# VH-VL binders against q9gzu0, part 13

Target 1, 229 residues: q9gzu0
Amino acid sequence: MGDPNSRKKQALNRLRAQLRKKKESLADQFDFKMYIAFVFKEKKKKSALFEVSEVIPVMTNNYEENILKGVRDSSYSLESSLELLQKDVVQLHAPRYQSMRRDVIGCTQEMDFILWPRNDIEKIVCLLFSRWKESDEPFRPVQAKFEFHHGDYEKQFLHVLSRKDKTGIVVNNPNQSVFLFIDRQHLQTPKNKATIFKLCSICLYLPQEQLTHWAVGTIEDHLRPYMPE

## First folded at step 1 (VH-VL)

Design v10 (framework fv_vulinacimab)
Fold by ESMFold2-Fast, scan of step 1:
Formats: structure tokens, sequence, C-alpha cells
Structure v10 (fold): chain C 229 residues (1-229), chain A 122 residues (1-122), chain B 112 residues (1-112)
């Protein structure tokens, strides 16, 4: 390795490219839209930098557009966004939460995310939307569960739900959006080890006709060629 | 410590079959892709087959495609190579190897098994 | 598939002197990530192959700094600055840019 700054930029670009391949793979197979924003550490007096891997150009579903706008506007409030997301989860009524879960029909899928280097990234924001490719239904938010391993952390499932607040990200229906925030504490790992995150289950609302064509493991199998093997 | 311990192999007639096995320990087996690499007597190394960390993808060299099948059992930490329709030219020492990765890159064999001799002759 | 060509195929060297091995690929091994997917292995007499250099120039764990890899695209070099007795063996380059993975013919390094 040469210049440390050049090396870090190169490593971050490689991570970004890997995540983009996974996004493209999902979109190709199931007409998913997967947006990944990287939040960089501030240097000097400059604001935290983030970039969205893809922006939806034409929105029939204003819900996606509002979420993307919130992500862009909240570069200074991602920490608050994480706190409010956790608060929204605990504020949900148990019976109401269970009934909302019944609105989601889908299969269990398994998919790994491999992240490195953590030092260049403060947070990662992942937004998932899906529509079966042969369907005219609008894109719909995905409910997902993630597992991760690194350092001294045990395997843990992350439950991701929609967020509401008055400062940025606002959703009209709490059970119709998914956010994944991975902050630096969860990326703490020895320099020579990759951090592995698993998508342990994904729940989609799909037209009934398409359900027979969406098999368990399909998303996992489709993404394997793009992961380090 | 990382270990790959191989078994199987032996003498077989042309057209016969053998199953090679590689038992892994000392690392999270389900996080790594695995490959088989062979070496004919007095010759160089030849990559034979590879399998992704959960078995969703497999690849083969043209010389063995349709005859060999790579598989893995992550619950038992093993990778296997089923070799059918064996030919004299398949005579070689067969190695299992772990496909390493570091950071966001992969594509190198960082640990190798001890090797298993396969002899195909009349 | 990608063809890997090594030279020399036989390398007699005196203890303490430098040695170098060339490896050429039939197509560029430089990926859009900026890495060259070229690795170097050594097989010592009676032993399994072992990794020396990965992704062009990164030294594997336990490999001494007298061994280095360099090059980009289609032309790569493995260099030993001061040959030791334990360096005797056959050296192989391998490309891992695309399947099938392919090795060079091997270079036999001997002390003379």
Amino acid sequence: as target 1 above (229 residues)
Amino acid sequence: QVQLVQSGGGLVQPGGSLRLSCAASGFTFSSYAMSWVRQAPGKGLEWVSGISYRGGSTHYADSVKGRFTISRDNSKNTVNLQMNSLRAEDTAVYYCARLGYEYDRSGYFDYWGQGTLVTVSS
Amino acid sequence: DVVMTQSPLSLPVTLGQPASISCRSSQSLLHSSGYNYLDWYVQKPGQSPQLLIYLGSNRASGVPDRISGSGSGTDFTLRISRVEAEDVGVYYCMQALQYPYTFGQGTKLEIK
C-alpha cells in the first residue's frame, strides 16, 4: 500500500462497488430498488459526506421519494434518526404490530453483507423497496431482519422498522418502510477481519400470482456471485 | 489454528468413481468458499473446482465438467469432490484449499490440505 | 480462459543472491477495484503449496520481507532479495480474476 489517504479512498470505493453489485442483482431478479448511503467522518469543519448509490428519477410512490429526501436532508441527524427508529419500534402496540406483520407475505432468504474498512465510514443507511418484475404493482417497502458478527459482538438479529419524526424522515404508514442504520460501533473489528452482516429473512408484499415463483433462498443464490467467496 | 484434513483417494480403474473429502477446523467454515486443485505426477498445479460459501454457486474446469461434482456440508464442516468416469489423465494429488478474503477482496488460497493421491490405471 | 506464462522455468541461484520470477497473463488482471488479481505460491519439496503474495503485492502472514511482488495489468514479478536454503521449491503464479482460475507452469528454484 502507498499513500494512506489514497488507499482509504480506494478501499471505500471497492466497498461501494460491492454493495452496488448486490443492489443491481436484486433489482434484476425481483425489481428491487436498494439504496445505500455512506456517511463519512468529518474532517476539519466540513460536513459529513454521504452519497446515495441511486436516486429514483420518477416516483409513482411518493413514499420512496420522501424517504430519500429525508436521508439527504438528515446527513447531520443520522444519529437522531437511529434513536427515533428505535423509539418508534418500542412505541408500537403489540397487537397492532402483530396485525401489521400479517400484511406482509414472503419467504425466508439469507444474504451476507461483507463490509471493510470501517474507519472510512461512520454509518451506512440501507433502504429496500420491492416489486415483482412481472407485476404492475407499485414498489413497496421491504421488512427485513439482519444478523451480524464482528469483534466481541455475538450473532444478533436486527429488526428494522419505519421511522417517523418532525425533522426529516416521515412515513405515512409505519409498516411500509424499512431502514437499516449501521453505525461505527457495530463495525468495530480487528483490522485484518471482515465484518459480516447477514440478511436472515426478508418479507415482501407480492401479488398472489407471483408468490409461487418466488422460492426460499432465491435472493441468496442470486447474490452469491457478487460476494467474496 | 486452521486445518484442512483430507481423506479418500486410492487406486481405481478407468471409468470408475472416487469421493474425496476435506474436513475443516479452526475457522468459521460457512464463511469461506472452497476449491480443489490437483497436481499430476511431475507436473504443475491445475485448478479443478470451486464452491461458494453456502453452495449456491459451483464452478469447474473444462477437463472435469460433467464428470466431477463439488459439494459441501456446512453443518459438518466438510467439502467433497465426487469424481465419476475417471480417466488416466485424472491421476494426481488432489488438494482442498480455502479461498481467503481480506477487506472487500478475495481470490487467493490461504490454507491448503495435505493432499490426497488418486491413481487411475488398469 | 486466461493463460499464465512464467519465466524462467528453471532458476539456479547462489545462496544469499537475489532471484526474480516473471509472470505474464494473456489479458489484464487489473480489476475496476484497482487490484490486480494475481497471487504467488510456493511448493517446497514434499509439501502442499503455500501462499506467498496475494492481490499483486500483499505479503501473506509469516512471509519474510525479503520476498515481494510487483507489477500490474499483464506483467508481474516475484522477487527474493536474498535467497535462503528454505526458499528451494517450485513457484507458481495464479490469476483469480475469472473462472477457471489458472496457474503458470511453475518455476523451479534450486541452490547451485
Scores: ipSAE 0.000, ipTM 0.418, lowest interface PAE 18.7, mean pLDDT 62

Design v11 (framework fv_vulinacimab)
Fold by ESMFold2-Fast, scan of step 1:
Structure v11 (fold): chain C 229 residues (1-229), chain A 123 residues (1-123), chain B 112 residues (1-112)
Amino acid sequence: as target 1 above (229 residues)
Amino acid sequence: QVQLVQSGGGLVQPGGSLRLSCAASGFTFSSYAMSWVRQAPGKGLEWVSGISGSGGRTHYADSVKGRFTISRDNSKNTVNLQMNSLRAEDTAVYYCAKGSYWKDYTYYYMDVWGQGTLVTVSS
Amino acid sequence: DVVMTQSPLSLPVTLGQPASISCRSSQSLLYSSGYNYLDWYVQKPGQSPQLLIYKGSNRASGVPDRISGSGSGTDFTLRISRVEAEDVGVYYCMQALQTPLTFGQGTKLEIK
């Protein structure tokens, strides 16, 4: 019912309100930091490289130097990802008025109409981090690989990465990479399981119709091995 | 490479039952929603039923609800339509068709269709 | 249920000339994602239906450039820029926004 443009604006406002409320609640429950970043992936011969389109940091920067060590896949560069987090890279290629803001999403309502493209989910990176142990093993692909169509026969792949105390979920497109990293130590209780599911839902943006059912069931099932009995 | 091969049609008396089957090949069957669409002689297309890739969600047209049951066996790459309490108005060619990718997502666009199976309900 | 109405129901056309089919929905098919959940199919004589256009304007694999879909909300058009003999068939629009999925009545395209 009602105007289609007004409905899009309302949906985006509701998402923003949820992100702000959830971010504050989650920060109070756990000692971790959240980033939303736009990352463009480019493969240059022997190495895959990434270039940043936009980074929107939230909270302080204490753990950046150690956050992504040990993540590796044939499609990703750990060195490039670490460089993006270690540099004060904010809002590359973003309009000037957006670069003056600090927000979970980093956009105004007017800009969000321009930046509400069908594939915006593919450009959003939600980075969660906490303290790492020195003896931690690198992430490695597990056999849980998901394929989904996002927009008209376009394929995206989710890679589940795991190691002893960390879990990562990666969404990869030919020109874009989306990373979601979760500390396994936060998954030690039933309450933490619900929290991680909500973090995944927020980072993947539930309002995307084709991911709605995935978010409800699939992500929880794949995090099950990391939950206590 | 993607194929849907149908079977199970035939002539049946009003009040009878039939089970249609659709065997899929050339794609990861369990990841795609499936639909049944029918066409009465000389008439247009009518969507009958749909099922998600996992089988966790099913939908039906009001005209068949409570009489027809859609199901799938992902280990055998088949989708089935159990038709009970058949009526003369159910006489049609029945098509199975491949829908959206994702185990629990039900966008029922139909990019690949089976050859069709004739069901005749007559005395 | 969402009612889909096509016009014309019969479309005689001369080879090489353009043809257009209209489809109207009783409710907007534009979703908050920005997509119009309207698909177009053709059924050629003696054959199963085949997908032509999905989500309003996207051509399915193997569909020639002369066939295009346009429109948004409640009004949609399928256009063939230059009709060829192989285009003979019955054309259907379908809304895929909500169950039950509903088709238009069909438009029979014939060469004269």
Scores: ipSAE 0.000, ipTM 0.413, lowest interface PAE 19.0, mean pLDDT 59

Design v2 (framework fv_vulinacimab)
Fold by ESMFold2-Fast, scan of step 1:
Structure v2 (fold): chain C 229 residues (1-229), chain A 118 residues (1-118), chain B 112 residues (1-112)
Amino acid sequence: as target 1 above (229 residues)
Amino acid sequence: QVQLVQSGGGLVQPGGSLRLSCAASGFTFSRYAMSWVRQAPGKGLEWVSGISGSGGSTHYADSVKGRFTISRDNSKNTVNLQMNSLRAEDTAVYYCARDYRGYYFDYWGQGTLVTVSS
Amino acid sequence: DVVMTQSPLSLPVTLGQPASISCRSSQSLLYSTGYNYLDWYVQKPGQSPQLLIYLGSNRASGVPDRISGSGSGTDFTLRISRVEAEDVGVYYCMQALQTPRTFGQGTKLEIK
């Protein structure tokens, strides 16, 4: 029952507590980094498409504050979203959204995802907890993509291809990689069931201090050529 | 500190049953898959069974499929292996092992001897 | 199932000398992730197995840098640059690409 500004401040404080709790629950994991991926649904499609509007890397001990600032600056609705943060979204650890390997026990837990819906603009905040160690090896951003056919989403998801570009080598390390998963079913309409869907993954491999400003916008730029228009 | 403490095992006649248990501490148990690996006397390692962190997926080696059942209780931090219709060739030290993200087994229990003999 | 083959099965070595163990898989363990899903374990006398190397070449916590893993696809090597008394044990490679997980036969390293 407070004013709107007071209620938003309380929601942000609850989010900070949940993010701290989530970090504590992952304390037994190998070095981790956090990201916020803002996923925007296409409102005009008969089925929803998702696009990344922004990715915020968190590279410091202030990761909770960086996440809260990003959410605050995006004017997100936080009240209903807190319900999902309090629940493990086991469906994102289920076979459909597993890591790159099928039929290997533990793959459902390779990445931890929290979906945070934004009702007013159909944006979803996805909190990604990637296990990442800093590396002394040279940075090389990489993209992996695979074309999907109707009905084969899960099978083909595991065949994400990495490439050696003309300027370097592929760095494809699960502990250093960020993957964005788009539910292919949202692209399947009676009109376009024959449409090939492309899934992108990005491997990030940067020293901590270079990552903060590079990844803001850069990951979106890398994904843009592979997103449906 | 991560610990896996095993119990159960012993001597049983062919066709009998045993239940092995593995109690975990020092980590968030539900975030890790768990496996059982056995070693017959003087022989190498053989993976027997595995279970996902949620318990929603289970896998078995062909040699034990239909006879062994892996289960877990995340509220009690335990993984169990129910062994039915035991055969002489099931005689082995059984280890529980923590499965890190499907990549490797980073911690192992102390082992439990199972002897199947008349 | 993926078959893992180790050689030699018996490896007598002199203290301070290098030792190498080979592991071959019946199919490629290199996946689209860029990783080789090959791990190495050691079982010291009277002890449980312990992780030594994971994903081809990464050392587990506490493993000294004199121990290294290399290789890709179907051919992998574990090397100890200077054997010490504490290295005595049976070494196993394991593939983690497919279920069931499968181990090599084991290589017994002993001091001569």
Scores: ipSAE 0.000, ipTM 0.430, lowest interface PAE 12.3, mean pLDDT 60

Design v3 (framework fv_vulinacimab)
Fold by ESMFold2-Fast, scan of step 1:
Structure v3 (fold): chain C 229 residues (1-229), chain A 118 residues (1-118), chain B 112 residues (1-112)
Amino acid sequence: as target 1 above (229 residues)
Amino acid sequence: QVQLVQSGGGLVQPGGSLRLSCAASGFTFSSYWMSWVRQAPGKGLEWVSGISYSGGSTHYADSVKGRFTISRDNSKNTVNLQMNSLRAEDTAVYYCARRGYWSYFDYWGQGTLVTVSS
Amino acid sequence: DVVMTQSPLSLPVTLGQPASISCRSSQSLLHRSGYNYLDWYVQKPGQSPQLLIYLGSNRASGVPDRISGSGSGTDFTLRISRVEAEDVGVYYCMQGLQTPYTFGQGTKLEIK
């Protein structure tokens, strides 16, 4: 804690110093940690959690300008600035791999947790944490609006871990790439013809060596170190 | 297995220079802040300097500002401390330490003795 | 700078008895995230410091349950419920809230 006024001045001065060094977007002033959780249907009561070691968030320039103005010219705290970022979904840009989309077929017993039937996945949750780039601040949750249900999407979710062998899709090497294909959901209202985006599209190509860890458990257990009690 | 292996150190005259090095292994070095912490003979711990994972931000204790320079080489997994204009009060064991995400030091090197004496 | 003050500086204790070390900061270490940026380290004779407790009360990996941290804001305590011979060393608190990071003076725990 300390004095709230002095902490706000320190946060603003830190933000100004960082922005002066770069011509990059506001997103480039933040470090991000992203987790993707696969929540299995109730009978299994399990989640598989993946930490994404590389994240490239994209934010519009208008959004950045509004946040910077708010931080400089108003009573916005660092928390308030991060809350503004939470109101909009951070979009992840990854190369498009739609030509590689396939249904995953396999037996979970053969290689535990590697080949999951899509019907066993209830939803996919993406959790984003951020802090000022290269700062001494703790990571704080950015509640990204990423909650995917495979039944609700225009295009189906596809999860591929590893390469296809002669005998089918078999995961043999932990150093092989992971492909996650998550399509956007859009809802059209008949009256105003507006498309309402609930979720952003995420298409990730994750080389295995870029995943810092993965585990099976409850999402809450894996995120406790990053969340206030 | 996380390891921090230090090198450098030795006896140097007042006004001299010395460079300490710390080689990291067993973790993604480029994802962590690194720091140097020193301990004068029979005294307590004093944080000296810190460097961000990219090397873009550095911090120093007032006692060493303008004399010490922290740097890192992520391609070689090393963090270095260049010490110039050394004074008798800089005599200490110097530790490199990895800073965790919540600003604690979870792993420490074995320490390197620096003696500044005539 | 944030000044960290420990008490006592010398702590003779009988094997099997409890021990407590106090740490006070000149400014609140409670951050807006709800975490207290206070950590505890021990330096055993001839060794590098090692982490015991981070963020006020969280045990580092491998730290036995007889060692615990508590407190909030400016007043913190490290407790050892039953002192063992392996606990001999100098204990330091540290604030990680802002640079420069600062340590307490250290508390030497000895068996009497």
Scores: ipSAE 0.000, ipTM 0.429, lowest interface PAE 14.1, mean pLDDT 63

Design v4 (framework fv_vulinacimab)
Fold by ESMFold2-Fast, scan of step 1:
Structure v4 (fold): chain C 229 residues (1-229), chain A 119 residues (1-119), chain B 112 residues (1-112)
Amino acid sequence: as target 1 above (229 residues)
Amino acid sequence: QVQLVQSGGGLVQPGGSLRLSCAASGFTFSSYAMSWVRQAPGKGLEWVSGISGSGGSTHYADSVKGRFTISRDNSKNTVNLQMNSLRAEDTAVYYCAKEGRWYDYFDYWGQGTLVTVSS
Amino acid sequence: DVVMTQSPLSLPVTLGQPASISCRSSQSLLHSKGYNYLDWYVQKPGQSPQLLIYLGSNRASGVPDRISGSGSGTDFTLRISRVEAEDVGVYYCMQALQTPWTFGQGTKLEIK
């Protein structure tokens, strides 16, 4: 009786609203910083490195310094290609894409990436850092590092989502982990093709008592209906 | 000086298995994707399989999917092709090939390894 | 899969004369910044294939000026302005837009 698809959509909208409220509460307690390296297949030493947050990590330990150096060393700066990519990112981060970003479920921090073109991408490296808000402590890596290689990114992305837990890529300790949800869309413009990646941290499992009520299974159950099988 | 040196070919009966190896030198091996391309006697080139620089992504032609497995050992600078359930139509010279730095073109090729599947 | 079709499959040429090989793709290979993801290779008798042209028109290291690539979208041409004895071999185009990478059937260039 009734429309099963309509009932599912109503349930998903309710879960979405609940997750959004929880996300906003958690985000208010932490500062986040992400580095993304896009290594592109160009005939000569060419790639792009994007710093996605305006907050610059304060480096007070060698581990953080080594991670950032590793990200930069995996990339070669090419001014023309980097500027073109940045212009495409800015253009495609027009209001409609910001609206899409806000609508993604399970993100404690939201970010959209536009990778253009898809077959020019050798690999993508994402590193996430966090610290308590209103703290002078250094940003600590959440050890969320993802590398996507080669031209069949759609197949690889769906495979990862299907095999992990249908909520995305679980990093660190699976029982006390940051879930990174990477959502992507292939966009076509009249002249160019682009791939949009949406990278979200849905929860930071840090050893703080206020966050101990968050369980991997609970978060997974709330996000599962939004993920492909 | 980039070198790709292949080994592991030979004669095998239908249904058998064979492992091809390609030893690379002269470049930062882990930074480049590698592929296997084959050529049946008197025929054209057919791409068989590819693997990313980190080994995190692999791709296969439909004709070999489920039977062949590509792998790499970046500590030893080798890329390998494990061939199972071999068929007569797999008879070919197999080439390992290095992809270019930023675009998918094969800038260096191994010498080729003959694989003959016959009874 | 992207289908690559070459013509002619057999190309007898007189020394010193020009030669032309056509390659057509089942879908456009034009992507970012105007690049065409189409490569050309030659396999000389008894040798491994070797790269001639990448991204439609860029010569690989050591490739002479008499060999050029042109075209855009779905129709590409490899031209040899003046055929020399060393040019004998089988020429292949390959699309590098998406996996699986696919080659044309090959064009055998030989001296008449």
Scores: ipSAE 0.000, ipTM 0.402, lowest interface PAE 19.8, mean pLDDT 61

Design v5 (framework fv_vulinacimab)
Fold by ESMFold2-Fast, scan of step 1:
Structure v5 (fold): chain C 229 residues (1-229), chain A 120 residues (1-120), chain B 112 residues (1-112)
Amino acid sequence: as target 1 above (229 residues)
Amino acid sequence: QVQLVQSGGGLVQPGGSLRLSCAASGFTFSNYAMSWVRQAPGKGLEWVSGISWSGGKTHYADSVKGRFTISRDNSKNTVNLQMNSLRAEDTAVYYCARSRYDSSGYYDYWGQGTLVTVSS
Amino acid sequence: DVVMTQSPLSLPVTLGQPASISCRSSQSLLHSYGYNYLDWYVQKPGQSPQLLIYLGSNRASGVPDRISGSGSGTDFTLRISRVEAEDVGVYYCMQALQTPLTFGQGTKLEIK
């Protein structure tokens, strides 16, 4: 009945030829740095403990305007968004969880990504920057809570570690951690906000468990100079 | 205010070399990919080359591969195009353009253009 | 390489009337996150190109509401609802999906 080893060799040779001829996509190159917040969700472990932080920021007209625009873009009602702004709660679209297979030698596991709509990315940046900017503390944790639009009962928390010259941002959920670094100058114009996700894009070629360990280790090393003590 | 100011054009004979430079100001240069786009006299736009924000990744149009080299110096806020083995068909106005991170194109600011004439 | 084809090449329009420019790509530009990786640019006489539309339909800063982009996949349209004298120029679509990036041939919009 045929030779399965010859068929396998033929398939592998054709795959190698296709990989050699594969065109680069600039769109793919930029996508991960802009629109994916890497959240490595261990399917076998859940945490039910959330930190609650009630920081009351001084809301300026620019801060209110930016959050209101973001809430509107997130398919949220205007009246509800005004109440949430007063309570310093930012309403987001529920993030889309996407499993992605990486076709690279050595990557055989699916990786879970959280995809936030582009409008929500700017809203997150505006919220974190406004809270940090209004802080008189040189380096202290600032926490924010996010409520997902679609009736999820669980809340995600943002832990902001900031200095006057630099901002380290931690998206802290007991089931998920994403560490971001933003230079204050990168946020001076709206057009620079898109750089927030560059740190999370660099480890797409590892198995999920190893990717989580590597990403956390690498991100922690990068942010260590900005952490207290 | 965002500005891209170009220099280094001129007249050169076939087989010669030129180096174009584009000096950026008014934004954090190291956060943006940069590209070169050219336009031959009376013709349309042609993408020539692109470089990532870090300089770690470069791309070229087939017509210039092996002859042109794009580079950048983030400490000086400049992107450069080294053009070797120039041909008559390289005669064009060359533009540098800033690319935003959320697109592989999305050229929101352009330099004034630099004329390159390759003629005997 | 992705081939971009525009029509018409020349578009004479009366002031105050609408104008439309078509752009076709040789392969789908619909990719990651549901975005169409297509830009529109205008080059006014004696000037550098200017961004009008990015990612298929998003208007760039400073671009008036009368200019809009639409379409998905391989067929795209740039529309000007009411042509003004300042709109004179050559319009280009560009695919930003894959290297090399490629432009359409250009459409010259002129007042008749």
Scores: ipSAE 0.000, ipTM 0.421, lowest interface PAE 17.2, mean pLDDT 60

Design v6 (framework fv_vulinacimab)
Fold by ESMFold2-Fast, scan of step 1:
Structure v6 (fold): chain C 229 residues (1-229), chain A 122 residues (1-122), chain B 112 residues (1-112)
Amino acid sequence: as target 1 above (229 residues)
Amino acid sequence: QVQLVQSGGGLVQPGGSLRLSCAASGFTFSSYGMSWVRQAPGKGLEWVSGISGSGRSTHYADSVKGRFTISRDNSKNTVNLQMNSLRAEDTAVYYCAKDLYYRGSYDAFDIWGQGTLVTVSS
Amino acid sequence: DVVMTQSPLSLPVTLGQPASISCRSSQSLLYSKGYNYLDWYVQKPGQSPQLLIYLGSNRASGVPDRISGSGSGTDFTLRISRVEAEDVGVYYCMQALQTPYTFGQGTKLEIK
């Protein structure tokens, strides 16, 4: 008997609970350092300045279809995306098949969020979504050139950039996983000096340690403590 | 040199069947999606069917769905279009075409076959 | 299905002059990350179609810089800055956002 929007939110919360329940059973199948982050905009949030994103182990199942349907009022198919996976290098693609046409990792939906530091710790997050390139060569992530700044993560990213295939720099990790990087140009400083980040609602994969240093939310969420209304 | 060479057209009566073939060379065939596009005499282009590089996904225009079957043999570098229950309105030059991007990233068609005429008439 | 509409149907042009062809889609072809899933093709007399422009504005290999694509969402334009004799043919736009992929009806470019 509630309004349709309230019922949809309740259904989405139930799906989120089911995903969390699956988290433990899938931990042995996935690198526990790599997680999918589901970030949703809350319309009536009164939250504190520092908030933790929901973090779920890398998963490829039909729960993502239900979550996307609840958020976008659209249907997605996981099965179609799996045909792109042929090597150990890329483990997940967006559940919607048409996302393949843009990106090998694929983001079906993108949202604008602010990242702000916790406890005055300044760090730069780099997330890059690779695309399939026209080539007769075996599949590999697109070659990228990035600058890395500040913090203990600088050495980690420099280590990645020192890794080369015969054809150049590959955005990849030593364990045949894909590093996700955002070009530095996508990190902007708004009036409040927080970093604006364009986040895929389903396809964001970050090392667990990176997420502990940042809060994620809308610009309104970050500024709420300073607003008189 | 990247090439697509077509065969298998001809004259057939309504209700009949034909199989079109397209032989690819000069690129890693299994890495690219393929499509069939037709053109009726004096008319414009109509996309008919598409198949992914692996062959796992197929798509069809509503006008041919249930009658035409697209398939590929990656060991022979060929894509095929099996056309059943043919109608007069299926009369056209049929082109095979290769996706521009590795594994169907953008579905633009950069290389086209020479075309095969299919005539459905009594 | 997405309906693609081209104008004009016939485009007589003087050699060396510019030419423009318009293409309109029944729904937005703009997808996430700013891509417009619209391609342009030309079919010269007696030949197979040839790719000119993909994703709204990117020239295919071998296509001269006098040919350009522009537009976003539902309205797109193919422009030839100076028409040459080799440009004679029928031009088609195609949406590649969703299956079935659909072509415009074609624009016949002729030297007058």
Scores: ipSAE 0.000, ipTM 0.413, lowest interface PAE 19.8, mean pLDDT 59

